# Ledger of designs, part 98: VH-VL binders against Large ribosomal subunit protein uL10m (mRpL10)

Target 1, 224 residues: Large ribosomal subunit protein uL10m (mRpL10), of Drosophila melanogaster (Fruit fly) (q9vpl3)
Amino acid sequence: RGKINIQRPKAPHYERARVVAVTQPKYPELPKAKSCFKTRAERTQQQQENPYNEIIAREVRNWLDHSRLVAFFHLSSITADDIFRVRVQLHKQNLHLKSYGSKIIEQAVKNTRYEAIVPLFHSNHCIVFSPDPEKTAALLRIVRRVPQMVLLGGIVEETMLSRNQLVAYAQMPGLHAVQAQLVQTLSQAPGHLIQQLQAHQNSFVQVLDVHAKNQMNEETPKST

## First folded at step 7 (VH-VL)

Design d19 (from k9 with light chain K55N; framework fv_anetumab)
Fold by ESMFold2-Fast, scan of step 7:
Structure d19 (fold): chain C 224 residues (1-224), chain A 119 residues (1-119), chain B 111 residues (1-111)
Amino acid sequence: as target 1 above (224 residues)
Amino acid sequence: QVELVQSGAEVKKPGESLKISCKGSGYSFTEYWIGWVRQAPGKGLEWMGIIDPSDSYTRYSPSFQGQVTISADKSISTAYLQWSSLKASDTAMYYCARQWDYSFPLDYWGQGTLVTVSS
Amino acid sequence: DIALTQPASVSGSPGQSITISCTGTSSDVGGYNYVSWYQQHPGKAPKLMIYDVSNRPSGVSNRFSGSKSGNTASLTISGLQAEDEADYYCSSYDSSSTWVVFGGGTKLTVL
């Protein structure tokens, strides 16, 4: 409000500022923390020995050992809501959709009969487990509508099947003996998954296609 | 024997509507999906879309979304491709083919329907 | 839509072998073992010749074989015959679009 009066700064304000500065508590700083307390070698060792990864890897091995149906999928970008709806639909059919990191999958199957599946997991993936191989048809019907999930193959009764063989298997309901024989035919060396992955599958797929067509039509095969 | 039989060739003027058909036989029609593929004169193959005949679920390529309608009547094992208003650029051969899902090959093909749109 | 890359034409003499290439990316040919090959004779519908890289449907001659290395798939036709003269299209699932894409096609001429 008023005119400027040129005076020395008022002693009360100046003295107050000085008192505040003098009475501030002095706290000794903590010693400088060592830079990189986890060295590269220690970090690498800790990651390799991570107990949580081993626990999850053991869980994956248990799923593989106790499931008669395992299906592998590549998973493209998908919303949390969409994948949740898929999980719910699958769960109603006793089908269990699980997602594990590729590193955990590799750790789980290292030095086991399942090691041959590692090449299927070079990108985002998910796995469906079930104790009931008869649910293969229900599985494929549900996943068909999810364009972000691409069937890579599966394991039925411990036998590796290509996606076409898994589809053919799904089209043979109520034919336990025939399905068992076809699964056995696909296995040329029990427990030798690498050979199963590398085998020519065109002949086996054709055999499965013929049997699937015969079951669909129940007619004497039109072989002319 | 799996067979897909398509309707005959069509000659239309721009602005006219058209519905072409694809009838399946020799397999369970609702077990497989039907894909549609376009081939413009002297050009390559172009995937248009797909239908599940069991409940008429459809999915289209973005290039054909809103341009055509795919439908099916499972009681007569027939799928359809329809235009509400044809354009000269719709002149092409149209194929239907059996397909398990989005990622599978088109394993059995119809003979094709030639659609010619000219004034 | 994005097409896979094929040569426009190839030629060979009866009894020789030829190879047709199909080049894509890691989202299609390189990412999956789901490459198909179709044969189309003039005025006719395409016929599936190869599926899942190397498998032949019933009724397809064993002169036709498929392979894949990285982002490139190949169709090889051995013992060329006059009836092999046709257009050949490759196809693959594409994870970016989430549907199948086709190559531009290759015209095979048997001399």
Scores: ipSAE 0.626, ipTM 0.812, lowest interface PAE 1.6, mean pLDDT 80

Design d2 (from k9 with light chain Y32S; framework fv_anetumab)
Fold by ESMFold2-Fast, scan of step 7:
Structure d2 (fold): chain C 224 residues (1-224), chain A 119 residues (1-119), chain B 111 residues (1-111)
Amino acid sequence: as target 1 above (224 residues)
Amino acid sequence: QVELVQSGAEVKKPGESLKISCKGSGYSFTEYWIGWVRQAPGKGLEWMGIIDPSDSYTRYSPSFQGQVTISADKSISTAYLQWSSLKASDTAMYYCARQWDYSFPLDYWGQGTLVTVSS
Amino acid sequence: DIALTQPASVSGSPGQSITISCTGTSSDVGGSNYVSWYQQHPGKAPKLMIYDVSKRPSGVSNRFSGSKSGNTASLTISGLQAEDEADYYCSSYDSSSTWVVFGGGTKLTVL
């Protein structure tokens, strides 16, 4: 029992209640003793299981399944006006710039052949999609002028390519020439078609590897 | 093979103008950009800027913005680095090198042009 | 100012292995896999030895290898030879400046 330090003849209850509330000891909380408190890990886990994420992950899988060209970029700080200009230039070439959270990307590619791309998305990132792989050269020409966008790699015709391989692909003879060679292979006698198609695909892959290696050698000095 | 050949050494006085060259061969000149790198006597490498020879688009490091002009003539596969008025502090070795964009390595280098500015 | 930290000098004997470190920040070495290494002999132009952390250009000896852990990249030269004596510069893309930055260089002496 005792009087408060401040005694007034008459004061509004509101004023005194505010003073008491400010000086009132708060009840100590013991999260380890009470399981009702969520850990940071538990809160993160609950957020990752949001139903909204599955819907958007499905959208990402749809983009991956219907795009013959997918390019991945690291994105540094860029103004809204600058990124809008980039989007407009890309859209004119049927190139679609999309940004998705890392959790959504992980959920979208989990248990798919593209799961290996997850580490690319630990930082700020964006993805460009197109149904037309011949737009690779146009894509790289546009993004070259955007120093805030750094090419990480891509997927062309369902094949994972490093950034150097993607640049090499963009410099190769047009897709029409490659398709013409495939048509020539398919027009061969049926008895030898499988062997010729297998040889052609192996040769094409080797040509891409050689061209990518020459591109890399051209990006690096050839010592001998 | 890819080769970059630079113009010969220059000895100039402060206030004089200078234009040095870098000629590319063995690749499609307009497919790659040309970066310029400065190396002061006994010092390390310093990136100056870059040019796209296809349309002469340039970008400079802040230290060199307004100090030099980078240009190119794609018809003769040559890039240039130019000063309107040289200073003694411009004394350095200047290298051109092939670079795909801002984030790619400088893969093939010219032999360097030594610029000496003294009274 | 130099952007990436390298030791001023390293030394080794023929046949030994040496390692040169290159330490940056999360905006350069730590934030990308775009680290390169250049070799410069006295009076000569730099030569690209390693790009994208660990990849070798055609014609570069497999005695040269690169790696990265966190904010530190490393160049390792095995089977050291007299002709390896040179200055070595690391370089990385820097997301802050949005261009490549260089280390201060390391002088390798072969005894």
Scores: ipSAE 0.648, ipTM 0.837, lowest interface PAE 1.6, mean pLDDT 80

Design d20 (from k9 with light chain K55D; framework fv_anetumab)
Fold by ESMFold2-Fast, scan of step 7:
Structure d20 (fold): chain C 224 residues (1-224), chain A 119 residues (1-119), chain B 111 residues (1-111)
Amino acid sequence: as target 1 above (224 residues)
Amino acid sequence: QVELVQSGAEVKKPGESLKISCKGSGYSFTEYWIGWVRQAPGKGLEWMGIIDPSDSYTRYSPSFQGQVTISADKSISTAYLQWSSLKASDTAMYYCARQWDYSFPLDYWGQGTLVTVSS
Amino acid sequence: DIALTQPASVSGSPGQSITISCTGTSSDVGGYNYVSWYQQHPGKAPKLMIYDVSDRPSGVSNRFSGSKSGNTASLTISGLQAEDEADYYCSSYDSSSTWVVFGGGTKLTVL
């Protein structure tokens, strides 16, 4: 049948080819000018005319709008085989690992309530989406296997959360208790995230270092 | 409840062929891979190879590539380990175990099949 | 050849704690949180005791715990009991070979 079951790992080379095919930019071919020299204005206009970016930006906005859980990660050097295994394990839990270029993310969130996330994507990154916010604990458990993926923060029920707030959310007991705690814990979540980015920008490297050490050693907690 | 049941002990002569089996039950057989592990008498565990029953994809360790064949029949939830020509050095306990893929832990193990090759 | 280095034997008395080390490289134990530990009693199949460095499967006593520091993973057994006497094997994914590798095994003797 040729259908691939992505819930189960397959040969990495085959899955890599499939992933490359769907993520490869599909730009329209630029028309050849009658002159071999293109003017600066023509080159600038051709460079800016990329309908693929808007299509993918709309896809990103759709994921953001329809996912009740969104988690943002810094991604260090990792093999294609290893990231594929992570993707499959996540998919089994209805967690969808996606990678988008920084300009596409910026275009997707521009003039939206999520614009504050843009600074998180100035380095290598990936995003996990899910319609199920109760999968936050499963997400963090799976990512524990992957020291190259470092949690930066997320969005739960349309509320922006720092790394520590998302970790705390994962530790909360069942649904009804979570709703009550969410109001108490997240009363200033957008302010906290924005203020953290503006006032604590220089602590970003420290956060990554602490998290990486906790991932590798397992003897220290990931939270605070 | 997940269970892997292996075929019974075998006593063979060098040069004979052999095929041993590992039947899975209590889970969707095609959603997990079956790994094979060898343990020679008095020695430790050696990972031999693995199969994905959904498409019969196999991967072998270099020590066992060309020495054995791993196969599976998903219609009867059974994986196989096969030798075309046994050697005395093949005398060992052989375990099958469930893995998500070749990088994941072996979470449920069969009881083992003792293969004795003597002349 | 043995891919991961374990001590050949370790011993303890009932009620004590013991630790078994498992040393690899940056391509296996040090590179990933994919370390697992197996218990094997004589004449029996191995049983998964710890996976992903520190997680326990259902049915495994909380006396068993795992940890990792750099290229060395450790299995700790607290409140040692006679039934813990067995061979223990560590295992990890190895990115250089792209499959699972085992340690040489450690024989735990209780009294």
Scores: ipSAE 0.006, ipTM 0.484, lowest interface PAE 9.6, mean pLDDT 77

Design d21 (from k9 with light chain K55E; framework fv_anetumab)
Fold by ESMFold2-Fast, scan of step 7:
Structure d21 (fold): chain C 224 residues (1-224), chain A 119 residues (1-119), chain B 111 residues (1-111)
Amino acid sequence: as target 1 above (224 residues)
Amino acid sequence: QVELVQSGAEVKKPGESLKISCKGSGYSFTEYWIGWVRQAPGKGLEWMGIIDPSDSYTRYSPSFQGQVTISADKSISTAYLQWSSLKASDTAMYYCARQWDYSFPLDYWGQGTLVTVSS
Amino acid sequence: DIALTQPASVSGSPGQSITISCTGTSSDVGGYNYVSWYQQHPGKAPKLMIYDVSERPSGVSNRFSGSKSGNTASLTISGLQAEDEADYYCSSYDSSSTWVVFGGGTKLTVL
């Protein structure tokens, strides 16, 4: 595991459990007996069509529809203690860090205006939601100190912004009307988030393909 | 408009201490972080670390952790790079540059401070 | 000592085009669209020429363009001019180290 602290955290168990309960959705547990006898392919197919997945996908759609700020991050290897600390800091600012499987996100955004975000989630990821777009500056200040979380872009007032556009938005004064006008101006700039997401997804797919080919070539010499 | 101005060249002996400066102007100094980049004679660029001037939060690359100290004084829009005990291997050009955070490009650069350490 | 791989030198004639490669891994160039290119004239500070793989800062000539395929990013300079003679460095964020890494640099000679 990553960073290890020899001293147990002194945070009260009750406070930790309460914060986790607020940030972590409660999911029905699938019966063990049914999942144990399926192949990975069958489990993947079952997951996509399972009513449980639709419940979680509906939750994701609810977050997207009721959040005026949504920020997307690539998430590198991070310890449970470190991500928990980040969740607590974000929650204090009404920023809600969520992680969902790529299949759940795909199901959630299919046939919606958010479908363009799907390629972003083919790699390890997390999302921060907030009803308050004025919290963008606070969000970026907190995540600047979490190098395992790399900002990819976001949605502000239903407008998709690249990471550079989101940073520019964060630097604008907190005047609501001025910020709304800025979002419109920034969204018209070249290098829209959709283009960035497509390029990012293609790069990751190419990396995985090269890795798979290298693995095959590596195995061939060893078997000889 | 945006400008970073660094202190002048330094010639030092091994074991001496040194503090060089980087003054920002033409932007809100606390809104951007200052990164430091080293370039040894005839060699390439090497990222050393970064500071948030708003509260002096710092982060270093492992090669420079414990070798240098990065600091800032937001009241005079100035960042600093400091050595407690110089080595001959510290001979290099040192650049400061503006960054949003660790993952963003270095968009405006200082002119550089040449540090020569020889006996 | 993490560094991106660049050719040590490239050469071109005025009016021609050249391409400089920058090869990394899936944790840097291949993993993110955060590749930057810097131009450094002898005795001068580096200047940002390209960021986010292909974006140009205001004031940078459209003769400079960037691209990426897998783990390799490329800087292309078209219509070469004598003023383009400089060292060129690629850079990317590296998620494994969690800081910026640079390429070894490429010396461009215009003959």
Scores: ipSAE 0.408, ipTM 0.719, lowest interface PAE 2.7, mean pLDDT 79

Design d22 (from k9 with light chain K55S; framework fv_anetumab)
Fold by ESMFold2-Fast, scan of step 7:
Structure d22 (fold): chain C 224 residues (1-224), chain A 119 residues (1-119), chain B 111 residues (1-111)
Amino acid sequence: as target 1 above (224 residues)
Amino acid sequence: QVELVQSGAEVKKPGESLKISCKGSGYSFTEYWIGWVRQAPGKGLEWMGIIDPSDSYTRYSPSFQGQVTISADKSISTAYLQWSSLKASDTAMYYCARQWDYSFPLDYWGQGTLVTVSS
Amino acid sequence: DIALTQPASVSGSPGQSITISCTGTSSDVGGYNYVSWYQQHPGKAPKLMIYDVSSRPSGVSNRFSGSKSGNTASLTISGLQAEDEADYYCSSYDSSSTWVVFGGGTKLTVL
């Protein structure tokens, strides 16, 4: 039996099967009377609040709560095959690439500590999750070669970091020293006066740095 | 502390080959990429391309793709920009600069290499 | 090609403030907070003055500040001094090309 290999089960095969299933219409033709009724019912359902968004929002919250590394990217036009290859490379490093709609992300983070990330998702975006913050260096090495993915920032150990702070974090020595270095990186932020004069993504990180510094200062005066 | 030192000025004739250098020091050379920027006499800055010295991965602006080659030798912390055949229109100041990736600023610059191409 | 639009020249007197604009599109200045400003004195290499719209590298005077509104970024120099006379270039990441692009440059004259 020939020397050609049996076709291997791969994620591209799964995606191809899904594309075929999606491109085949469930209802190729609809009688006129049924068409009018079906169109009206479908239109009404589409205009109603979608309760399924709540299920997906819960999934996003679960990822945020159980990941010690979360990185946010703007995503330019990219083919399904190209993004799949990136996802495979990331998965080998226990990095999980996910894409969610802006409304779903807003619903997921509303009234949580993560609410401040909503402005990052007003355009095409994706998120990478991992339980291992030491994978930040591996993450950045992989995405540097994907011109369509632009790092916006992230969350490491529940601390929001700018893209520059994520790069600095990735350059830190091993696990034993990582949190002390992160604290030092955050503590190097400009004072509150500078933050008051500037309103952009980087200023948001400065607000977090100032808050962290103030928290540290408040803790020292305690005595009995 | 971080320093990029470029090779000296060059005067060449059209059709000649040329290779100019950019040596980095004061940082881990392979952790940052090197971008190249051209400035024609009396004109502004044009981004030419970038190299990752760790594996010599390169990417070029379409205006410079096929016109120049960017390379690097990580063992001596040096990046290069080269032409197989110079044209008079290649007359310009060429800068190398450190850049973390495509979307980051060029944070430390070499002093520049003036290339003059004339008969 | 010049991707970002800057005025060709701007002038001011010592002690005054001046502002240089940098206008792009939603694929560059408007789409990202990754705008940088460079200062270039005659015969010298450019120096990074501002990155990520408003951040200053260590050693850059706080007289230099940056801001952005929509598709336009601005560099403001307060307390203008003679040594500020130079060419200023803006730069931004551009999602269309997927690299950084530069403005045409602005010559600052201190009168």
Scores: ipSAE 0.615, ipTM 0.811, lowest interface PAE 1.8, mean pLDDT 79

